VH-VL binders against q8ixk2r445to577. Designs and how they scored, part 40

Target 1, 133 residues: q8ixk2r445to577
Amino acid sequence: FFGMLQNKGLTDYCFDYNPPDENQIVGHQVILYLCHGMGQNQFFEYTSQKEIRYNTHQPEGCIAVEAGMDTLIMHLCEETAPENQKFILQEDGSLFHEQSKKCVQAARKESSDSFVPLLRDCTNSDHQKWFFK

## First folded at step 15 (VH-VL)

Design d35
Fold by OpenDDE, second read of step 15:
Structure d35 (fold): chain C 133 residues (1-133), chain A 120 residues (1-120), chain B 107 residues (1-107)
Amino acid sequence: as target 1 above (133 residues)
Amino acid sequence: EVTLKESGPALVKPTQTLTLTCTFSGFSLSTYGMGVGWIRQPPGKALEWLANIYWDDDKYYNPSLKNRLTISKDTSKNQVVLTMTNMDPVDTATYYCARLRYGDYYFDYWGQGTMVTVSS
Amino acid sequence: DIQMTQSPSSLSASVGDRVTITCRASQDISKYLAWYQQKPGKAPKLLIYDASTLQSGVPSRFSGSGSGTDYTLTISSLQPEDFATYYCQQDYDWPYTFGGGTKVEIK
């Protein structure tokens, strides 16, 4: 699966990554933004290694969850996907993080116009449902 | 088990400052993502959100009351304090503290509430 | 600020009845909507969040639905302990705001 990763509950919002330096793409937080499909900021790939890959640049980035955190941070992809980069996109649309055993949920951040994907206990919330478009 | 309890004066005179304390157990404000908020409810009326404070000491206030409100925490005592200046009879209400989580701005556990009457 | 309008303000029902309460937001709140139950002299109790997710321990006769600006709380079969006032709350944006409440009274 590849393309825009869109949330079901937070209508018209997609995974978005826009590093301040295109030559240093790791270490920043993945956010949610209105789905526009422009450029490379909203293009992701779900791989057979259970990665959510940001492959618009080399080296390629993979979404990871750091210890003790609930935010999604861009790391470098590895030959073998590390445990903190493994996600299961389930048939019901839930995005399950294997290591934390939590689900990715669309949530509001500190700003009134900012949304982010966060790890939360898995529920049937549409905010935890995702699909590629 | 998560519990919260409000404490403070039941009666306040107009123009005086109200100080309320929320003492809680079953969770800690040292835990990432945890927050405590205050909500009030005038007799027979709807609920009004007042302020939130989080584990990292980030604070949010109702804009309509921001200049009158101050929220603080003592993590070691599991307490959150709300002060409200220049009290008026219109501020008569039951005041609640409740738990919330950053990113989940609904309140899953509430104190029993404390009635505050503003009267001369 | 986002305004939350509940309807009706009050209703009378009997045990076993299907009860429906509506909450309308002044703008799209993208299912960031919670429902609370409040009994006289008691604090509100969280029933539903994210428009349709049932809080742990809440009976399955309670359900929530809706999207955009329009949301509904449904009690499939009213029980004696369900007579109370119900409030909706949006957690889409601050200040977080509540509906005016719906009092469910015994007929």
Scores: ipSAE 0.894, ipTM 0.953, lowest interface PAE 0.6, mean pLDDT 96

Design d36
Fold by OpenDDE, second read of step 15:
Structure d36 (fold): chain C 133 residues (1-133), chain A 120 residues (1-120), chain B 107 residues (1-107)
Amino acid sequence: as target 1 above (133 residues)
Amino acid sequence: EVTLKESGPALVKPTQTLTLTCTFSGFSLSTYGMGVGWIRQPPGKALEWLANIYWDDDKYYNPSLKNRLTISKDTSKNQVVLTMTNMDPVDTATYYCARLRYGDYYFDYWGQGTMVTVSS
Amino acid sequence: DIQMTQSPSSLSASVGDRVTITCRASQDIRKYLAWYQQKPGKAPKLLIYDASELQSGVPSRFSGSGSGTDYTLTISSLQPEDFATYYCQQHYDWPYTFGGGTKVEIK
């Protein structure tokens, strides 16, 4: 699967990554932004290694969850996907993080117009439903 | 088990400052993402959100009351304190503290509430 | 600020009745809607969040639905302990706002 990764509950919002330096793509947080499909900021790939890959530049970035955090941070992809980069996109649309046993949920930053994907206990909320478009 | 309990004066004079303390257990404000908020409810009326404080000491206030509100925490005591200046009879209400999580912004556990009457 | 309007303000019902309460937001809140139950002299109790997710321990006779600006709390079969006031709250945007409440009384 590849393309825009769109949320069901937070309608018209997609995974978005826009690093300050396109030549240094790791270490920043993945956010949610209105789905526009322009450029490569909203282009992601779900791989057979259970990675959510950002294929803008080499080396490629893969979404990871750091210990003790609930945010999605861009790391470098590895030959063998590390445990903190493994996700399961299930048939019901839930995006399950294997290591934390949590699901990715669309959320808002308080007092801002910014939305972000966060790890939460898995529910049947549409905010935890995702699909590639 | 998560519990919260409000404490403070039941009676405040107009123009005085209200200080309320929320003491909680079953969770910690040292935990990433955790927060405590204050909500008030005048007798027979609806609920009004006042302020939130989070594990990282980030604070948010109701814009209509921001200049009167101060929220702080003592993580070691599992306490959150709310101060409200220049109290008026219109501020008479039951004041609640409640737990929330950053990114969720609904309140899953509430204190029993403390009634505060503003009167001369 | 987002305004939350509940309807009706009060209703009378009997045990076993199907009860429906409506909450309308002044703008699209994208299903970030919570429902609370409050009994006299008690604190509000969270029933539902994210418009339709049932809080742990809440009876299955409670359900939430809706999208955009319009949301509904449904009690499929009213029980004696369900007579209370219900409030909706949007958890979409700061500052967080509550509806005016709906009092469910005994008929």
Scores: ipSAE 0.914, ipTM 0.958, lowest interface PAE 0.6, mean pLDDT 96

Design d37
Fold by OpenDDE, look of step 15:
Structure d37 (fold): chain C 133 residues (1-133), chain A 120 residues (1-120), chain B 107 residues (1-107)
Amino acid sequence: as target 1 above (133 residues)
Amino acid sequence: EVTLKESGPALVKPTQTLTLTCTFSGFSLSTYGMGVGWIRQPPGKALEWLANIYWDDDKYYNPSLKNRLTISKDTSKNQVVLTMTNMDPVDTATYYCARLRYGDYYFDYWGQGTMVTVSS
Amino acid sequence: DIQMTQSPSSLSASVGDRVTITCRASQDISKYLAWYQQKPGKAPKLLIYDATELQSGVPSRFSGSGSGTDYTLTISSLQPEDFATYYCQQHYDWPYTFGGGTKVEIK
């Protein structure tokens, strides 16, 4: 699966990554932004290794969750996917993080018009449902 | 078990400053994502959000009351303090502290509330 | 600020009745809506969040629905302990705002 990763509950919002430096893409938080499909900031790939890859740049980035955190951070992809980079995109649209045993949920930043994906206990909320478009 | 409890004066004179303390257990404000908010409710009226404070000391206030409110935390004591200046009889209400989480912004655990009457 | 309007402000019902409470937001809040139950002299209790998600320990007779600006809390079969005031709250945008409340009284 590849393309824009769109949220079902938060209508018209997609995974978005815009690193300040295109030559150094790691270490920043993945956010949600209006789906526009333009450029490379909203193009992701779900691989057979259970990675969510940001592959429009070289070296390729992979979404990871750091210890003790609920945010999604971009790391470099590795030959063997580390445990903190493994996600299961299920048929129902839930995006499950294996290591934390939590699901990715669309959330809003306080006092802003920005949204972010955060790890939460898995529910049937549409905010935890995702699909590639 | 998560618990919260409000403490402070039951009576405040007009123009005086109200100081309320929320003491909680079952969670920590050193934990990523954790927050505590204050909500008040005048007798027979609806709920009004006042302020939030989070683990990283980020603070948010109701814009209509921002100039009168100060929220702070003592993580080591599991306490959050709300200060409200220039109290008026219209501020008479039950004041609640409640737990919330960054990204959720609903309140899943509440204190019992403390009634504050502003009167001369 | 987002305005939350509840309707009705009060209603009378009997045990076993289906009760519906509506909450309307002044703008699209993308299902970021919570419902609370408050009994006299008690703190509010969270029932529903994210418009449809039932808080742990809440009876299944409570359910939430809606999207965009319009949301509904439903009690499928009203029980004696359900007579209370119910509030909606948007958790979409700061500052967080509550509805005016709906008092469910015994008929």
Scores: ipSAE 0.636, ipTM 0.894, lowest interface PAE 0.9, mean pLDDT 95

Design d38
Fold by OpenDDE, look of step 15:
Structure d38 (fold): chain C 133 residues (1-133), chain A 120 residues (1-120), chain B 107 residues (1-107)
Amino acid sequence: as target 1 above (133 residues)
Amino acid sequence: EVTLKESGPALVKPTQTLTLTCTFSGFSLSTYGMGVGWIRQPPGKALEWLANIYWDDEKYYNPSLKNRLTISKDTSKNQVVLTMTNMDPVDTATYYCARLRYGDYYFDYWGQGTMVTVSS
Amino acid sequence: DIQMTQSPSSLSASVGDRVTITCRASQDISKYLAWYQQKPGKAPKLLIYDASELQSGVPSRFSGSGSGTDYTLTISSLQPEDFATYYCQQHYDWPYTFGGGTKVEIK
């Protein structure tokens, strides 16, 4: 699966990554932004290794969750996917993080009109449902 | 078990400053994502959000009352303090503290509330 | 700020009745809507969040639905302990705002 990763509950919002430096893509938080399909910031790939890859750049980035955190951060992809980079995109649209045993949910930042994906306990909320478009 | 409890004066004179303390247990404001908010409710009226404070000491206030509100935390004591200046009889209400999480912004656990009357 | 309009302000019902309460937001809040129950002299209790997610421990007779600007709280079969005031709250945008409340009284 590849393309824009769109949220079902938060209508018209997609995974978005825009690193300040295109030559150093790691270490920043993945956010949600209006789906526009332009450029490379909203193109992701879900691989057979259970990675969510940001593969429009070289070296390729893979979404990871750091210890004790509920945010999604971009790391470099590795030959063998580390445990903190493994996700299961299920048929119902839920995106499950194996290591934390939590689901990715669309959430809002406190003081802005910005949104972010966060790890939460898994529910049937449409905010936890995702699909590639 | 998560619990919260409000404490402070039951009576405040007009123009004086109200100081309320929320003491909680069952969670910590050192934990990523944790927050505590204050909500008030005048007798027979609806709920009004006042302020939030989070684990990283970020603070947010109701814009209509921002200039009068200050929220702070003492993580080691599991306490959050709200101060409200220039109190007026219109500020008479039950004041609640409640737990919330960054990204959720609904309140899943509430204190019992403390009634504050502003009167000369 | 997002205004939350709750209706009706009050209603009378009997045990066993189906009760419906509506909350309308001044703008699309993308299902970021919570419902609370408040009994006299008590703090509000969270019932539902994200428009339709039932908080742990809440009876299944409570349900939430809606999208965009319009949301509904439903009690499928009203029980004696359900007579209370109910509030909606949007958790979409800061500052957070509540509806005016709906008092469910015994007929």
Scores: ipSAE 0.513, ipTM 0.868, lowest interface PAE 1.2, mean pLDDT 94

Design d39
Fold by OpenDDE, second read of step 15:
Structure d39 (fold): chain C 133 residues (1-133), chain A 120 residues (1-120), chain B 107 residues (1-107)
Amino acid sequence: as target 1 above (133 residues)
Amino acid sequence: EVTLKESGPALVKPTQTLTLTCTFSGFSLSTYGMGVGWIRQPPGKALEWLANIYWDDDKYYNPSLKNRLTISKDTSKNQVVLTMTNMDPVDTATYYCARLRYGDYYFDYWGQGTMVTVSS
Amino acid sequence: DIQMTQSPSSLSASVGDRVTITCRASQDIRKYLAWYQQKPGKAPKLLIYDASELQSGVPSRFSGSGSGTDYTLTISSLQPEDFATYYCQQFYDWPYTFGGGTKVEIK
């Protein structure tokens, strides 16, 4: 699966990554933004290694969850996907993080017009449902 | 078990400053994502959000009351304090503290509330 | 600020009745809506979050639905302990605001 990763509940919002430096793509938080399909900021790939890959350039980035955090941060992809980079995109649209046993949920960033994907307890909320478009 | 309890004066004179303390248990504001907010409710009326504070000391205020409100925390005591200056009879209400989390901006656990009357 | 309008402001019902309460937002809040129950002299209690997710410990007779600007709280079969005031809250846009409430009274 590849393309825009769009949320079902927060309609018209997609995974978005825009690092300040195109040559240093790691260490920043993945956010949600209106789906526009322009450029490469909203292009992601779900791989057979259970990675959510940001492969706009080399080296490729993979979404990871750092210890003690509930945010999605861009790391470098590895030959073998580390545990903190493994996600299961289920048939019902839920995006499950294997290591934390949490689901990715679209959430508001308070005091801003921004939204972010956060790890939360798994529910049947449409805010936890995702699909590639 | 998560519990919260409000404490403070039941009576405040006009122009005085209200200080309320929320003492909680079952969670900590040292935990990532945790937050505590204050909500008030005038007698027979709807709920109004006042302020939030989070584990990282990030603070948010109701814009209509921002200049009158100050929220702070003492993590070691599991307490959150709200001060509200220049109290007026219109501020008479039951004041609640409640738990929330970053990204989950609803309140899942509430204190019993404390009634504050502003009167000369 | 986003305005939340609840309807009706009050209603009378009997035990066993199906009760429906509506909350309308002044703009699309994308299912970022919670429902609370408040009994006289008590603090609000969270019932529903994310428009349709049942809070742990809440009876299954409570359900939430809706999208966009229009949301509904439904009690499938009203019980004696359900007579209370219900509030909706949006948490899509800051500041997060509450509805005016709906009082469910005994007929």
Scores: ipSAE 0.039, ipTM 0.729, lowest interface PAE 3.8, mean pLDDT 92

Design d40
Fold by OpenDDE, second read of step 15:
Structure d40 (fold): chain C 133 residues (1-133), chain A 120 residues (1-120), chain B 107 residues (1-107)
Amino acid sequence: as target 1 above (133 residues)
Amino acid sequence: EVTLKESGPALVKPTQTLTLTCTFSGFSLSTYGMGVGWIRQPPGKALEWLANIYWDDEKYYNPSLKNRLTISKDTSKNQVVLTMTNMDPVDTATYYCARLRYGDYYFDYWGQGTMVTVSS
Amino acid sequence: DIQMTQSPSSLSASVGDRVTITCRASQDISKYLAWYQQKPGKAPKLLIYDASELQSGVPSRFSGSGSGTDYTLTISSLQPEDFATYYCQQFYDWPYTFGGGTKVEIK
């Protein structure tokens, strides 16, 4: 699966990554932004290694969850996907993080009108449903 | 302008099936993100969500009433129908249909509501 | 199911008063909360969505705040037309649930 990773509940919002420096693509938080289908900031790939890859730059970035955190941060992809980069995109659209046993949910950022994907307890919320478009 | 209006019987006997129709205008259930829900309110009591239906025909029901509820849509007529079986006096309430905000799950437009009394 | 505990169930206030209504969820609902106003014999009216976003056409004296499990609706200066019953609603998880309501009455 590849393309825009769009949220079902938060309509017209997609995974978005726009690092401040194109030569330094890791270490920043993945956010949600209006799906625009332009550029490369919203192009992701779900791989057979259960990675969510940001494939618009070399080296490639992979979404990771750091210890004790509930945010999605871009790390470098590795030859063997580390545990904190493994996700299961379920048939029902839920995106499950194996290590934390949490689901990715579209959430409003604190004190902001912006949105971000956050790890939360898995529920039946459509805000936890995702699909590639 | 968005409008919704409930229609159906004002009186239903116990064990009978209630059929309510929501007729709306100003939007279409063929539009991505659109949905219509039903909410009821017994006299002097709080609101209770019953069911939702969306543009893609996905349906959600209140688990406590799921086995009694059926929701459907006729996009060409801008109508949503709710059926509720085995009605009981406890089901006496004002029944509302309302539009789900685009891409969200709160209700931004409501019908005026229709009072349904269940009595023998 | 997510339980929405609304408090108080009723309050008396005067025109010009600052009114605060609280809604507590049984779990974190991530600001997926709406506030409605209902007047007698009328359908509910949306006031606030996403915990703090003011619905178009709603007076600025209404505001919403909160996160996690605790949320608040505030009327900065109560007006005569604000005497009504207010409800919170979570739309985080199925089934959607409403609070028990808060009736704002004239003192």
Scores: ipSAE 0.126, ipTM 0.757, lowest interface PAE 2.9, mean pLDDT 92

Design d41
Fold by OpenDDE, second read of step 15:
Structure d41 (fold): chain C 133 residues (1-133), chain A 120 residues (1-120), chain B 107 residues (1-107)
Amino acid sequence: as target 1 above (133 residues)
Amino acid sequence: EVTLKESGPALVKPTQTLTLTCTFSGFSLSTYGMGVGWIRQPPGKALEWLANIYWDDDKYYNPSLKNRLTISKDTSKNQVVLTMTNMDPVDTATYYCARLRYGDYYFDYWGQGTMVTVSS
Amino acid sequence: DIQMTQSPSSLSASVGDRVTITCRASQDIRKYLAWYQQKPGKAPKLLIYDASELQSGVPSRFSGSGSGTDYTLTISSLQPEDFATYYCQQYYDWPYTFGGGTKVEIK
């Protein structure tokens, strides 16, 4: 699966990554933004290694969850996907993080017009449903 | 078990400052993502959000009351304090503290509330 | 600020009745909506979050639905302990705001 990763509940919002330096793509948080498909900021790939890959250029980035955190941060992809980079996109649309045993949910940042994907306990919320478009 | 309890004066004179304390248990504001908010409810009326404070000491206020509100925390005591200046009879209400989580801006656990009457 | 309008402001019902309460937002709140129950002299209790997710410990007779600007709380079969005031709250946009409430009274 590849393309825009769109949320069901937060209609018209997609995974978005815009590093300040395109030559140094790791270490920043993945956010949600209106789905526009322009450029490569919203292009992701779900791989057979259970990675969510940001492969706009080399080296490739993979979404990871750091210890103690609930945010999605861009790391470098590895030959063998580390445990903190493994996700399961299930048939019902839920995006399950294997290491934390939590699901990715579309959430809003307080006092801002910004949204971010956060790890939460798995529910049947449409905010936890995702699909590639 | 998560519990919260509000404490403070039941009566405040106009123009005086209200100080309320929320003492909680079952969670900590040292935990990433945790927050405590204050909500008030005038007698027979709807709920109004006042302020939030989070584990990282980030604070948010109702814009309509921001200049009158100050929220702070003492993590070691599991307490959150709200001060509201220049109290007026219109501020008479039951004041609640409640738990919330960053990213989940609904309140899952509430204190019993404390009634505050502003009167000369 | 987003305005939340609840309807009706009050209703009378009997035990066993199906009760429906509506909450309308002044703009699309994308299912970032919670429902609370408040009994006289008590604090609000969270019932539903994300428009349709049942809070742990809440009876299954409570359900939430809706999208966009229109949301509904339904009690499939009203029980004696369900007579209370219900409030909706949006947390899509800051500041987060509550509805005016719906009082469910005994007929």
Scores: ipSAE 0.872, ipTM 0.949, lowest interface PAE 0.6, mean pLDDT 95

Design d42
Fold by OpenDDE, second read of step 15:
Structure d42 (fold): chain C 133 residues (1-133), chain A 120 residues (1-120), chain B 107 residues (1-107)
Amino acid sequence: as target 1 above (133 residues)
Amino acid sequence: EVTLKESGPALVKPTQTLTLTCTFSGFSLSTYGMGVGWIRQPPGKALEWLANIYWDDDKYYNPSLKNRLTISKDTSKNQVVLTMTNMDPVDTATYYCARLRYGDYYFDYWGQGTMVTVSS
Amino acid sequence: DIQMTQSPSSLSASVGDRVTITCRASQDIKKYLAWYQQKPGKAPKLLIYDASELQSGVPSRFSGSGSGTDYTLTISSLQPEDFATYYCQQYYDWPYTFGGGTKVEIK
């Protein structure tokens, strides 16, 4: 699966990553932004290694969850996917993080009009449903 | 329509190996996230999870029985096989196979179950 | 292993009654809890997943609630076809474990 990763509940919002430096793509937070399909900021790939890859640049980036955090951060992909980079995209659209045993949910930033994907307890909420477009 | 069906011997002697086959339809183990698990239930008792296998051949076993259990799949035949070595009368139970998805570790579709009796 | 304790082990009720079954986990299972119905000689049937989500095709008289370690299955108005044994299952951590079951019998 590849393309824009769009949320079902938060209509017209997609995974978005825009690092400040194209030569240093790791260490920043993945956010949600209106789906526009322009450029490379909204292009992701779900691999057979259970990674969500940002492969617009080399080296490739993979979404990870750092210890104690509920945000999605870009790390470098590794030959063997580390546990904190493994996700399962279910048929029902749920995106499950294996290590934390939580689901990715579209959420509003506190006191902000912006949105981010956050790890939350898994529910049947449409805000936890995702699909590639 | 999703269906599962267990097949194997109804009677096994102590110390022998049990081989059960789950044949399913309505889904494929080539689909991402898809899995099949085995659960058993002694007569009049509660359910016990045995093992899971997933589309990527990832396998999970009940630690209490891990050394006796082997789970495998034949995706082309829509079959999952469970072997259990060194059977004992205490292993007498109805054995079920059921569908699950990785991340959704509940079982949404079950086979009818097959009764296995371990006796000399 | 996470232990699942169901209460009561059995109960007697009449058609139309409100029935409540409790499942307690030995640790916080974060709503990773399913409920099954099993009739004699039949396989378990999934009723509820994620503690409170109703499986497709299951009557609305069934509901689940709870969080942390304590969860409840409720039948708002017991029907004749609801006499069965009910099991909870946690899937927060492996090995996945089931409760001991609750048999709902005719009063």
Scores: ipSAE 0.006, ipTM 0.622, lowest interface PAE 9.9, mean pLDDT 92

